# Ledger of designs, part 33: VH-VL binders against Uncharacterized protein AF_1118

Target 1, 158 residues: Uncharacterized protein AF_1118, of Archaeoglobus fulgidus (o29147)
Amino acid sequence: EDFSMDAEQLAVVLLKNTISNLEMSNKFVEILDNSGSDSVYQNLWGVIYGALAVMAVNNEVTTALLDEVSKSQELSSKVGDAINSLGENSTVVFGDVNGSKGLTLILRKESEVLQNGSYPYSDNETLSEAYARVVAEFTSRSVDFIVKLFSKIDEAWV
Short names: E, the ipSAE of ESMFold2; O, the ipSAE of OpenDDE; V2, 0.75 times the mean of E and O plus 0.25 times the DockQ between their complexes.

## First folded at step 11 (VH-VL; framework fv_rolinsatamab)

Design G1 (from B1 with heavy chain K105T S106R, light chain S92N T94Y; at its last look DockQ between E and O 0.04; V2 from the best seeds 0.00; counts 0 for: pae O 11.7 > 2, placed apart)
Fold by ESMFold2, look of step 11:
Structure G1 (fold): chain C 158 residues (1-158), chain A 122 residues (1-122), chain B 107 residues (1-107)
Amino acid sequence: as target 1 above (158 residues)
Amino acid sequence: EVQLVQSGAEVKKPGSSVKVSCKASGGTFSSYAMSWVRQAPGQGLEWIGRIIPIFGTANYNQKFKDRATLTVDKSTSTAYMELSSLRSEDTAVYYCARSDYYWGTRWYFDYWGQGTLVTVSS
Amino acid sequence: DIQMTQSPSSVSASVGDRVTITCKASQGISSYVAWYQQKPGKSPKLLIYAASTLQSGVPSRFSDSGSGTDFTLTISSLQPEDFATYFCQQHNSYPLTFGGGTKVEIK
């Protein structure tokens, strides 16, 4: 009875958790860059283990959110209806053009929440601002790391 | 700078109710959850419950579930805690305290109100 | 409910001393413990939270350790402003619960 949420409220919670998960991933990459960038072989194994750790964290966050959804009758009914619609219409599994059913409904609501601009993430940022920041940082760190890796691989084989 | 400013001290009779307010400023009221914690004289801290202002939903310590009501007014960035059927053992300082509403993580309190002394005496 | 048993109830110490405060949970809480400092007549102040992260403005002489059920807060070199009461709090599950407190006093 403590949880009564519609698709918009669930989208807000999921976006906040996604942003937090990406922040954790970025911190892990930062730690590897500071300590493991001196050796090509150590960096390679560090990247592999880091990617596996990030994937495991994402799965646990998703599982925790689904567990909490199961405790709300109203939200469970709305999620259940979306899931049942996936089974009744194969295009709803990947999404329809209007985002009216299934997982695409949730993704459309997330897009609407991000465009609204008034949904907060923290004291200093809206969800839209935080999402843009963490995606930009993730992209930048990933490219920078890959460039450094290829550069050091070439040096090691020369 | 985040500030939580609570209403003033109150003296109440047994069997009555008290409603304590907590006005938030300097941060986003709807970005976080608001908890209420009390501290009896010379004793430790006891969590009463939590409300998520953006949704208006609350979770209560079972000890207080039948007597406590947490509400919010988003337009004034104010949280309220009402405790009914007061007893002398409810004499305590009542704090509001802020945490994340991110589920499963970080339910610790980064900012606290100044506290409101509620005295229950005949 | 998860009971947090904090010890000692008080510690008499001098400036420069190392102070260790322990909390024991009645069941496993992984690493979900937070530590607070409270001075007389004041609200609690957060010191340390998840992943042993110091709150902004908290001196590095404060640290914590432990996992599962046994946790410690350490003040490596006690300063005059550190004389206060310290509380632990578990945030693993509802209801959120606190330790009984440890008063760090001037010797």
Scores: ipSAE 0.005, ipTM 0.533, lowest interface PAE 11.6, mean pLDDT 72
Fold by OpenDDE, look of step 11:
Structure G1 (fold): chain C 158 residues (1-158), chain A 122 residues (1-122), chain B 107 residues (1-107)
Amino acid sequence: as target 1 above (158 residues)
Amino acid sequence: EVQLVQSGAEVKKPGSSVKVSCKASGGTFSSYAMSWVRQAPGQGLEWIGRIIPIFGTANYNQKFKDRATLTVDKSTSTAYMELSSLRSEDTAVYYCARSDYYWGTRWYFDYWGQGTLVTVSS
Amino acid sequence: DIQMTQSPSSVSASVGDRVTITCKASQGISSYVAWYQQKPGKSPKLLIYAASTLQSGVPSRFSDSGSGTDFTLTISSLQPEDFATYFCQQHNSYPLTFGGGTKVEIK
């Protein structure tokens, strides 16, 4: 099946709306916790909450998607590894609550890509599973991209 | 305790349509998907399709794709299965069955309705 | 579609007997098989899922084994309330499919 409309629309909702629900933020934290217990995460909560605020994760559909990601060690690991790779650069990478820079800006801009995408999902996975996979992959790749960019900037700075 | 209560028995003419309801209680309607399975008299079980209430997305057995329509009313925690162009072969007990919707590999059914007999005869 | 071939179609047994029911999938389905018990005039009841996970409240005399294509449901010691029809079901992929059923009858 092609979830270009349904799955991607849900993914866009997840990534475009600002979070106003603390429970949703907690669910994201749960995902990060499942990715691996590192003290680094404790220092990132404020930044993560800011990023989530830009993502506008505050509806039942988004909750379902986050729940699914949290139930997948693989997907949680992808998100966690990405965040962990940021290290002390997390505040720069994740950006601000306004989504004006960093990952928050990327998430806003990437929503257009999701809207224009066409992705199939297999018969042995649910729509929510497909969404969760896409969201996890998107987050991981976005962070990786930012890290690479910053590394390149550092090299140029020397 | 989770309960699925279906509508009563139906007697229909060939070519007509039937709509069966399944009301869920004792749990969170949005936390699971609803499937429909039928069983002809003395026969095995046949999966018709499933719907995920929070998404409104349905997946159908190809055999029924053109005749079956699954819907839900989240406000009443009720799932519906409509089958059109009824044939004598559609005579069966129709069940609603609950499963989680997180993973496609989790499509086993932990709770079932009591069944609705649909009889198609001229 | 994945066909689930269930055997035997019926078996006569006595209380205390060991009963074995087999289910063969037309293709590999990992361990994603569920087993149901159905009594006359009643809806199916989930016994086991994911091949080895016993549903809450189900007696331990019920067990499942197998992976890939061959699966077996075993009732170690048949009880009076176990006389019923049993079905296997693959929950690996769409469309979901069931075995033909095995009726366990009193000898």
Scores: ipSAE 0.000, ipTM 0.594, lowest interface PAE 11.7, mean pLDDT 76
ESMFold2 (binder alone), look of step 11: mean pLDDT 88; pTM 0.919

Design G2 (from B1 with heavy chain T57K K105Q S106R; at its last look DockQ between E and O 0.09; V2 from the best seeds 0.00; counts 0 for: pae E 7.5 > 2, placed apart)
Fold by OpenDDE, look of step 11:
Structure G2 (fold): chain C 158 residues (1-158), chain A 122 residues (1-122), chain B 107 residues (1-107)
Amino acid sequence: as target 1 above (158 residues)
Amino acid sequence: EVQLVQSGAEVKKPGSSVKVSCKASGGTFSSYAMSWVRQAPGQGLEWIGRIIPIFGKANYNQKFKDRATLTVDKSTSTAYMELSSLRSEDTAVYYCARSDYYWGQRWYFDYWGQGTLVTVSS
Amino acid sequence: DIQMTQSPSSVSASVGDRVTITCKASQGISSYVAWYQQKPGKSPKLLIYAASTLQSGVPSRFSDSGSGTDFTLTISSLQPEDFATYFCQQHSSTPLTFGGGTKVEIK
């Protein structure tokens, strides 16, 4: 993709990338759900974690969108709360073979956010602003879910 | 394989409304924009509007902005076009058409529905 | 709005002939136009998009050229399956607009 484009085009590209990443995450969840073995799950969670790390990679384009988030106190607050929640917790759980907890549950939840979320896009809103809103909401929901998982010990961790 | 399957032919009276559906399969629905294009008998193609599913944001040809409503159901990967205050001149085959670019300069259509004939007559 | 004037409206040709279809935009377009083929009772089929990029499965006898306001579709050697109506479309700005069509029919 050519990122030497206007903000609206960049937002669209990033949105597509986000969708693609979520679809990929869903595929990993499917693999884990069908693994039928904790051993296989334990071998695969590292790859999943790596994939999530890649999804979280920020570049200049992402930075531009974060600037849009920064223009909204509401969106900034959501992202800020999410980040702070992560900072207060150092434990990461990877989940079970059924994807009912841990990292696999997060992946499933992320897919759910995309599929079930409603994202307003009014005539007064640009694609960049709309995407920023989606990113903020997505981040907030994802982190909230992670926080809930911190109280659980993942069997795959042992 | 990507497929767009539209609802069946409609016969309407002037002044009524019609709602045509377009179900997409074989791809990620939210990754593409859906446009609607119509073609009167023996005539050319006329763009009605487009919708970006993930946002539900629609853009319309000014000619249809007051009568056309585009919507989507992401859960069923289905796009809808409603046209109100029908006139005889609205008699045409209506197509849904997919575009995989959201860039304004890349709005071409790689997949088309089979078309839905809407006949408006008294 | 950008108007696309397509010419000719119809052309009679024989198998093996070189066929040229032209579209003229009412104002400058930043990219190439898209070209479609439509057969009776069927939906349009994308042939060429962007900068002379053939859609998957489209024969190499189809090509396009042009810039600014003048664009051309060429069929180097017409085949029996090529008899159809062809449309150009500008995808530079909304509202998206199509040419009036060119019917390629048997001489």
Scores: ipSAE 0.029, ipTM 0.652, lowest interface PAE 4.5, mean pLDDT 77
Fold by ESMFold2, look of step 11:
Order: C-alpha cells, then sequence, then structure tokens
Structure G2 (fold): chain C 158 residues (1-158), chain A 122 residues (1-122), chain B 107 residues (1-107)
C-alpha cells in the first residue's frame, strides 16, 4: 500500500478485517442452519476449516475452536501438527513476550487499540464494541456449528 | 442517511490550484475512507486517491501524486482535495466517494457527492 | 496498473430487452468488480459489488457474472429508468480503475 502506517494503524486495519471475517463466518453458520441440508455442511468443510485456521492464528477464538476440534482425532492431529510447527519457530514467528517484534508486536498493538474506545468500526460502533459483539456471537455459534459439522461428517462415514 | 455535499463549481486559470470540499453527514465520518474521482466531460471515471480520516493518511494514484493533496477536518466531517499546477486537461467534474478501508479489498464506493465542476480556461 | 476494457461503448435497446455489458481486466482481479449506473448530470450509483452482491434497493433484474479477467453486467428485462451509462470498477488493487463506460440508449 502507498500510504505509510505505523504498527497501531496496521493493527486497526487488521482488526477491521478480523471483525468482518468473524461476521462472515457467523453468516455462514446462519446460512447452514437455514439451509436444512446436511450435504451443504459436508461440501463446505474444507473452505470453512481453512478460513477458521487463518483466523485462529491471530484471534482469541482459537480456544473455542481447539476445544471442539479435540473431539475429533483426525482434526486434532492436524491442528496439533500445525501448532507444533509454530511452537518450534515461536521466537522467529511470534516474537518475544514484551511484544517488541514479530507477531507479538502486532498483537500487542491490537490489544492497545481495543482498549482505546476512540477507534470507530461503523456508523454506530467502535472497534471495541464490534469486536466484543462478533466474538460473543462467534464463540456461541462456533461450538454449535463445529458439533453439527462433525456429526454430519461422522454420518457420511457410516 | 449518509450524504456527501461538495463545494460549488470553480473556474481556474492554468498553473493555479483548486481546493474542493466534501462535507459528510448522516454517518460516521471516521469509520470509512474518502476517495476522489474525476470525470472529464463525456469521458469515464478516474480515481485520484483516497484518505482515511482516522489516520489522516492519504494514498494517491501515481498519476496525481505530485499535484494532489488530500486532507480531512474531522471536527467538521469534511474532506478536501487540492489539485495544483492546473492544466486544461484537468477540466472535469470532481467527486468525493465513500468506501470502507478493509485491508486489500472492498474499495467500492457506496455514496458519492454531487460533483464539483472545475473548469481550467486559458 | 490494471486496465478495465469495457464493451460495447453503446447499446441501443428496447424496453424488455436483455442487455449485457462486458468488462475485461488486464490481469486477474479474482471477483473484485463493482458496477455503477450514471444518469446524465448525476453522480454514479453503486449497483453490484464484491462478487455479485447487489446493493440495497437495486432491482433484482441487475446481475453480474465472471471471475478472473472477464466480467459481465446483465439487465434481464430493461426498464425505462435503466437508460443510462454503466461503468465497471476493479477494487482488487490500487490505483482503483474504471471501465470506459457503456451507454444504454432507447432504440
Amino acid sequence: as target 1 above (158 residues)
Amino acid sequence: EVQLVQSGAEVKKPGSSVKVSCKASGGTFSSYAMSWVRQAPGQGLEWIGRIIPIFGKANYNQKFKDRATLTVDKSTSTAYMELSSLRSEDTAVYYCARSDYYWGQRWYFDYWGQGTLVTVSS
Amino acid sequence: DIQMTQSPSSVSASVGDRVTITCKASQGISSYVAWYQQKPGKSPKLLIYAASTLQSGVPSRFSDSGSGTDFTLTISSLQPEDFATYFCQQHSSTPLTFGGGTKVEIK
């Protein structure tokens, strides 16, 4: 991008993207709930899983996803391998605990931005308000969605 | 309801500059980006640049980078576009247009100002 | 820069006709095309954005299709209020660029 951004401004832009992605994920779950079709869940698993994995790297919703993933040995193994790979490169990829470099710098700035109530998200919400809303909805719906998705996949194997 | 109201038409001489204003109402000024787009008479649309009011930072089409300056006044919810070293080919209607500022994409314009005719006459 | 080549430059059509307008990008832009309608003396109006999302209040007779480099806007049954100039716009990368426009005229 031609315009320069410091780490705080980049964090604001990335938070807007994170909120929008969570809103989209919530709409996918709503569509799947309204579809009345088990096959929609099976056909979209790979696409939805890929999107959730990307969001989990930079998002507090990882805990809810990992809890539900642990109920499937196949999925748990794949997630475990990815986590192990990240852990083995943790300082290079994530930076230090003080948030001075790597991904921890960006995550620290995102936390600071969320603590600052002056950044707007939309016409009637700040970033903090929107983040709290979408995370609460995502956490509630992601458990139900993952349970339903895995139950449909298990049925397909029978 | 979001509304973008621009300043009135201007007639300028070559070599001078023009500053067009765009006042936003009915929405959150700082939640979005403001772009400037021009349209020469009977011609298509040309993107000049954009500014994100919350940062006060602008991004320009390289064609205009050395002559265009985008600014905002958050207290009045007003965006400004200044174009210097005017030439006859700068005669056009200049629009402000609102978009989101998501990373990468979603730079489509959901609200447009009424347009400001700038005529550069020798 | 991504060039958007729009064709035809004009279309002569009757009320009720199906009208198709084409835009071609000089490089891949995935599905990041927006379409605008502009009536004489007026500002552009957003019709479709972000991979076929219809803007609120836009009639369902407007649709688009395409991915990669080739995109179309379709008006399934032309109405009297649809006589206007139409522009495509890519929103994949900066500078944001527009097609040259297609004027839809009454036959």
Scores: ipSAE 0.015, ipTM 0.603, lowest interface PAE 7.5, mean pLDDT 75
ESMFold2 (binder alone), look of step 11: mean pLDDT 89; pTM 0.925

Design G3 (from B1 with heavy chain W103L K105T S106R; at its last look DockQ between E and O 0.15; V2 from the best seeds 0.00; counts 0 for: pae O 9.5 > 2, placed apart)
Fold by ESMFold2, look of step 11:
Structure G3 (fold): chain C 158 residues (1-158), chain A 122 residues (1-122), chain B 107 residues (1-107)
Amino acid sequence: as target 1 above (158 residues)
Amino acid sequence: EVQLVQSGAEVKKPGSSVKVSCKASGGTFSSYAMSWVRQAPGQGLEWIGRIIPIFGTANYNQKFKDRATLTVDKSTSTAYMELSSLRSEDTAVYYCARSDYYLGTRWYFDYWGQGTLVTVSS
Amino acid sequence: DIQMTQSPSSVSASVGDRVTITCKASQGISSYVAWYQQKPGKSPKLLIYAASTLQSGVPSRFSDSGSGTDFTLTISSLQPEDFATYFCQQHSSTPLTFGGGTKVEIK
């Protein structure tokens, strides 16, 4: 087969993509701040930014979701139904809830790569350093956005 | 200051092989990918393949898959391109060029070597 | 393979002129075009990448536009140092492919 990259190498590449997407999402927030005070445009960019941010940190959300699925019989059944609709090879593609195969293995490897501070991101940063920087900025911007949104809601309800 | 310095010009006979070197300095060699691109008279720039030094894995343009070999020596921060079974049509300037290694769409080249002329004649 | 068709092959222009170079992709490549400048005897130099992002140190008189299959590089006011050959490159899929080049010459 033409699979020249193991799961760890693929995780490194996917983490570089995730970091780059978070950097882009933070730039969209900068554009939103400059677009003016019109609430329609701010709500639109807020929705776009929220969706991009969720996609950019989806390995953390996906891991937490898989943990909740493993605790719930109802959710496990729904996930099982979706997997079964893909055919008998679905475990090879999507993996198991413990992260031993498929996509869940890649997500676990991403976590392991982040614990290893040796992988480079750029001339000046490791993957771990860049991930921490971008997540910290995203968290700060998300808190600022949420505070601004609920401040507008509180003013409207007075 | 990032620099890519290539080996000198080569004159080769048809059927032989050539190995061009590209030494990197001024940046972290293992943070990036190295590609090889050639430029022949009357034809545009042509991508040969790339190698990712930290993994040691190479990927090739199918046109060159059977004849090109990309390698690295991380201890000297040097990339190599070997092209075998040379033809007169392989006469070109061969460049090494640096890029990031992302899944997807960020394969453009921010630093280039000075080029190595390879002439293939009888 | 994605073919990049670049036109014109050459253009004669004067300092101060607006110069427009086009590239057409044989299939959709979204906005994944890079542009390079190459002077005689020198290697290519990156100008623009990832749609409209200027490389560090590139003057603002360089810009690009387009999406899908049709892309344009514009030099808004040609300077003496801009006489060179220009190439487009798609970075949507492998193999990475380049346009045939446009030589910008002094008239």
Scores: ipSAE 0.012, ipTM 0.568, lowest interface PAE 8.9, mean pLDDT 74
Fold by OpenDDE, look of step 11:
Structure G3 (fold): chain C 158 residues (1-158), chain A 122 residues (1-122), chain B 107 residues (1-107)
Amino acid sequence: as target 1 above (158 residues)
Amino acid sequence: EVQLVQSGAEVKKPGSSVKVSCKASGGTFSSYAMSWVRQAPGQGLEWIGRIIPIFGTANYNQKFKDRATLTVDKSTSTAYMELSSLRSEDTAVYYCARSDYYLGTRWYFDYWGQGTLVTVSS
Amino acid sequence: DIQMTQSPSSVSASVGDRVTITCKASQGISSYVAWYQQKPGKSPKLLIYAASTLQSGVPSRFSDSGSGTDFTLTISSLQPEDFATYFCQQHSSTPLTFGGGTKVEIK
């Protein structure tokens, strides 16, 4: 099975979730709690809240994926580490509340790609689990990439 | 409390069609998927297919894809299973069964209808 | 399709006995195997789902274990109301499939 084959079914599953901004925030906090990094709470609460607001704008799909991610220590850790790595650059990296730039745009685009792409299932996982895995990994890598880009910019102009 | 109430027993001739209904109450009809599972006398359980009411999208067991049609009436919170070209082997108790479809990991059935006996005989 | 091979097909036991039922999947599946209890003339009743989670109202004497291809339902101390047929079900992929059932009978 692959994502393309079951994209509609996956969409149905993910669209079931009607979550308020508060509920989404709670889920994100849960993920962060599992990240293994407590420092993110001390330094990034405002940014995290902003990011959660953006995620709420994206759609119910993001929420459902976060729910799935929260069930995995590994995936939660990846997301948490990525966010933590943003540090003071998080406001730039995450983008605007409309998801028109930065990480939010990437996530939107990735969601579209995943829905239309063909990705094989790994053993012992459902489509949603596979989707969550890919999204979590992509998010982590995307954040890492952005951080590296910023570092490169600093090296170039500072 | 969630309840699934199915239509009454049917006696059909081979080659005919049967349509079984399943009315849901006590919950949000559109928030769950409805599957149909049958059980021949003294036999195990066989999944026929499922439908997601909010979208009307159905997935079928390949075995039944050409004969089974799942539909829903959201206004009455009722799911329907129609099986055509009936054979004697289709004699069974047919169940509607509710499942959550959240995250795609909840295709287990937490509530079942009481079952509808469909007897196919000449 | 994923076949669920359930064993034994029947078991005779007494009240207080420990009863173990196994299901083997034809291929590796997620940890999500559901177990049902069915009594004669009644619909199946969900017992366990989603990795050892008991359905509301299900006694704690019911438990499950397993991963990959091998899954087990255990009744730690059989009670009179537990005499019934039990089914496993995989919900990792479609078509959803059930085990053949295990009838727990009075010895």
Scores: ipSAE 0.011, ipTM 0.595, lowest interface PAE 9.5, mean pLDDT 76
ESMFold2 (binder alone), look of step 11: mean pLDDT 89; pTM 0.927

Design G4 (from B1 with heavy chain W103Y K105T S106R, light chain S92N T94Y; at its last look DockQ between E and O 0.03; V2 from the best seeds 0.00; counts 0 for: pae E 12.7 > 2, off the site)
Fold by OpenDDE, look of step 11:
Structure G4 (fold): chain C 158 residues (1-158), chain A 122 residues (1-122), chain B 107 residues (1-107)
Amino acid sequence: as target 1 above (158 residues)
Amino acid sequence: EVQLVQSGAEVKKPGSSVKVSCKASGGTFSSYAMSWVRQAPGQGLEWIGRIIPIFGTANYNQKFKDRATLTVDKSTSTAYMELSSLRSEDTAVYYCARSDYYYGTRWYFDYWGQGTLVTVSS
Amino acid sequence: DIQMTQSPSSVSASVGDRVTITCKASQGISSYVAWYQQKPGKSPKLLIYAASTLQSGVPSRFSDSGSGTDFTLTISSLQPEDFATYFCQQHNSYPLTFGGGTKVEIK
């Protein structure tokens, strides 16, 4: 089965919370507990949530996907690893509320790539499980890419 | 040394509720999640659910989501499991068991309470 | 839910014997399997987690192997204190699930 129709929402599900309050949902927090987040991190997530609001992400879909991610140690670990790898470069990596740079930009742009792709379910997995898997992988890869770029810039600067 | 000390045995009637406590000591309460696992006499282990104290967020086995309620009192480092609408099949030893939730959360249980026998009989 | 099928349900062995217990998951769980020992009237005790990570204080005669769906716990040389019931548990996905247990009895 192909779930490319929901690729844009899939791409941002792990960064979604209550849009009106720009606060982390319980499920989102449960996922992020693997990241060692602090107050600064929470502020950055607020910015990301603002960007997601502009993208008009469906809360029902996001909630369902977050539930699946939170129920998987493997998927949660992938997200945690990604966030942890950002270290003190969170401001550079996460971007701004408008999604004009950093991870917010990647999430916006990569959603286009996802929409053009075909992603089949693995054997014996539900749509939500498939979404969760792809979102976790997408987030991990996106962050890893940003970190590598940042490192390359540092190397070039020195 | 980490210790989980549970409340004493309970005898309940069908349809009633039971609330079991689990007090943690020897460690940082906010450094782990607390799960509840039960074991019927001579049977295997069944996971009921878990709660993360610092967040107050619980996740339940679907089998128990309508009857089980997990809570914590961070001030006393105590976790609670309440099970309502008790049935004879709920007769079991109920354990609290902790899991760390540090980076790369692992849902295995390195410390267990001594268990609380809950007997449901008319 | 992920079912953990454990076998055998019981095994009779003597001190010094090599004991093998298997656990099969209904779907892939990577290496997220834990093993527990439980003695009568006592709580389970963690032996191994994440497949091949020995819990602190656990004797080296305990080991496990496997990934994906098939996992094995081995006691290389059974000691008197090892007579107990052993359980596998997947810690990959909710709901967390356990095997049915294997009782290691004295022959």
Scores: ipSAE 0.026, ipTM 0.628, lowest interface PAE 6.2, mean pLDDT 76
Fold by ESMFold2, look of step 11:
Structure G4 (fold): chain C 158 residues (1-158), chain A 122 residues (1-122), chain B 107 residues (1-107)
Amino acid sequence: as target 1 above (158 residues)
Amino acid sequence: EVQLVQSGAEVKKPGSSVKVSCKASGGTFSSYAMSWVRQAPGQGLEWIGRIIPIFGTANYNQKFKDRATLTVDKSTSTAYMELSSLRSEDTAVYYCARSDYYYGTRWYFDYWGQGTLVTVSS
Amino acid sequence: DIQMTQSPSSVSASVGDRVTITCKASQGISSYVAWYQQKPGKSPKLLIYAASTLQSGVPSRFSDSGSGTDFTLTISSLQPEDFATYFCQQHNSYPLTFGGGTKVEIK
């Protein structure tokens, strides 16, 4: 019974969550900048390297599995069946160009909510205003973060 | 500047109904959920339910869902709580309280009304 | 429903004392706890919410800690205006539930 939301209501909730997530991401970068420590950015390279190493191992395993699948008619057929099923149901899942169903409906409703301008985010902002604010800040902080991170790449691998 | 101003105290007989109003000012009424919370004399706080004005949908504490009705009038920025089939144990101060309405992060009450004493006695 | 068990039910303290109030949830609520102050005849007032964030205008002597099920509100140095009843509230799931309250009284 708690599922009584229509697509527009769902779009508003998803936009509020997206804005909140971007606000938290912007705050995280602000905290990193306020730390004033280059070692924080060097340590982030260590975390990134660890994650990439795990991913590289996983990619080698995945490649070996795909190679084995390509050698098996039975396994190849199962993969093909899954691809065909997604294709045959693609309008249900992804929707159509008019945004009448599926994911394209949700994207259209989010666009309509943002363009409408009537949906509030807080006491002082509409959803459109809040979204513009957090995207602008996120873009600026992401560029600054990437520049700072990559400026320390030589030092991260000492 | 956000203010929630509630209707005045009421004395009711058992079996009747009460409708308490909560007028919001100084903020955006449709941006938030409005909850109703009661406090019996000398006791703690009990959440009755909440309504989201932009959707017009309410969610109730199971304890009250058969007797409580939450409504809003967006044109006057006013929320209403009606409690029917009143009993003596419904004697309490009833508060409206404002919160955000998206999942798992912001269902705390940043502003409260001054409270409305509802006394149920024969 | 998530039950919030608050202790102690009352504390006698003097100005300048450090006071600690505990709140325990019947199941995990992450960090979604809010704390309220209520003076006699008044409505509750929000002090702290989520990730230990102080509400605007709340003095820095108020802080909280904890995660999961066990949470603590601390008043580092009591002031005359801090004698009141304090409530915790979980905001993890509906129905929203409150602790039974802790009355902080003048010794």
Scores: ipSAE 0.000, ipTM 0.530, lowest interface PAE 12.7, mean pLDDT 76
ESMFold2 (binder alone), look of step 11: mean pLDDT 89; pTM 0.925

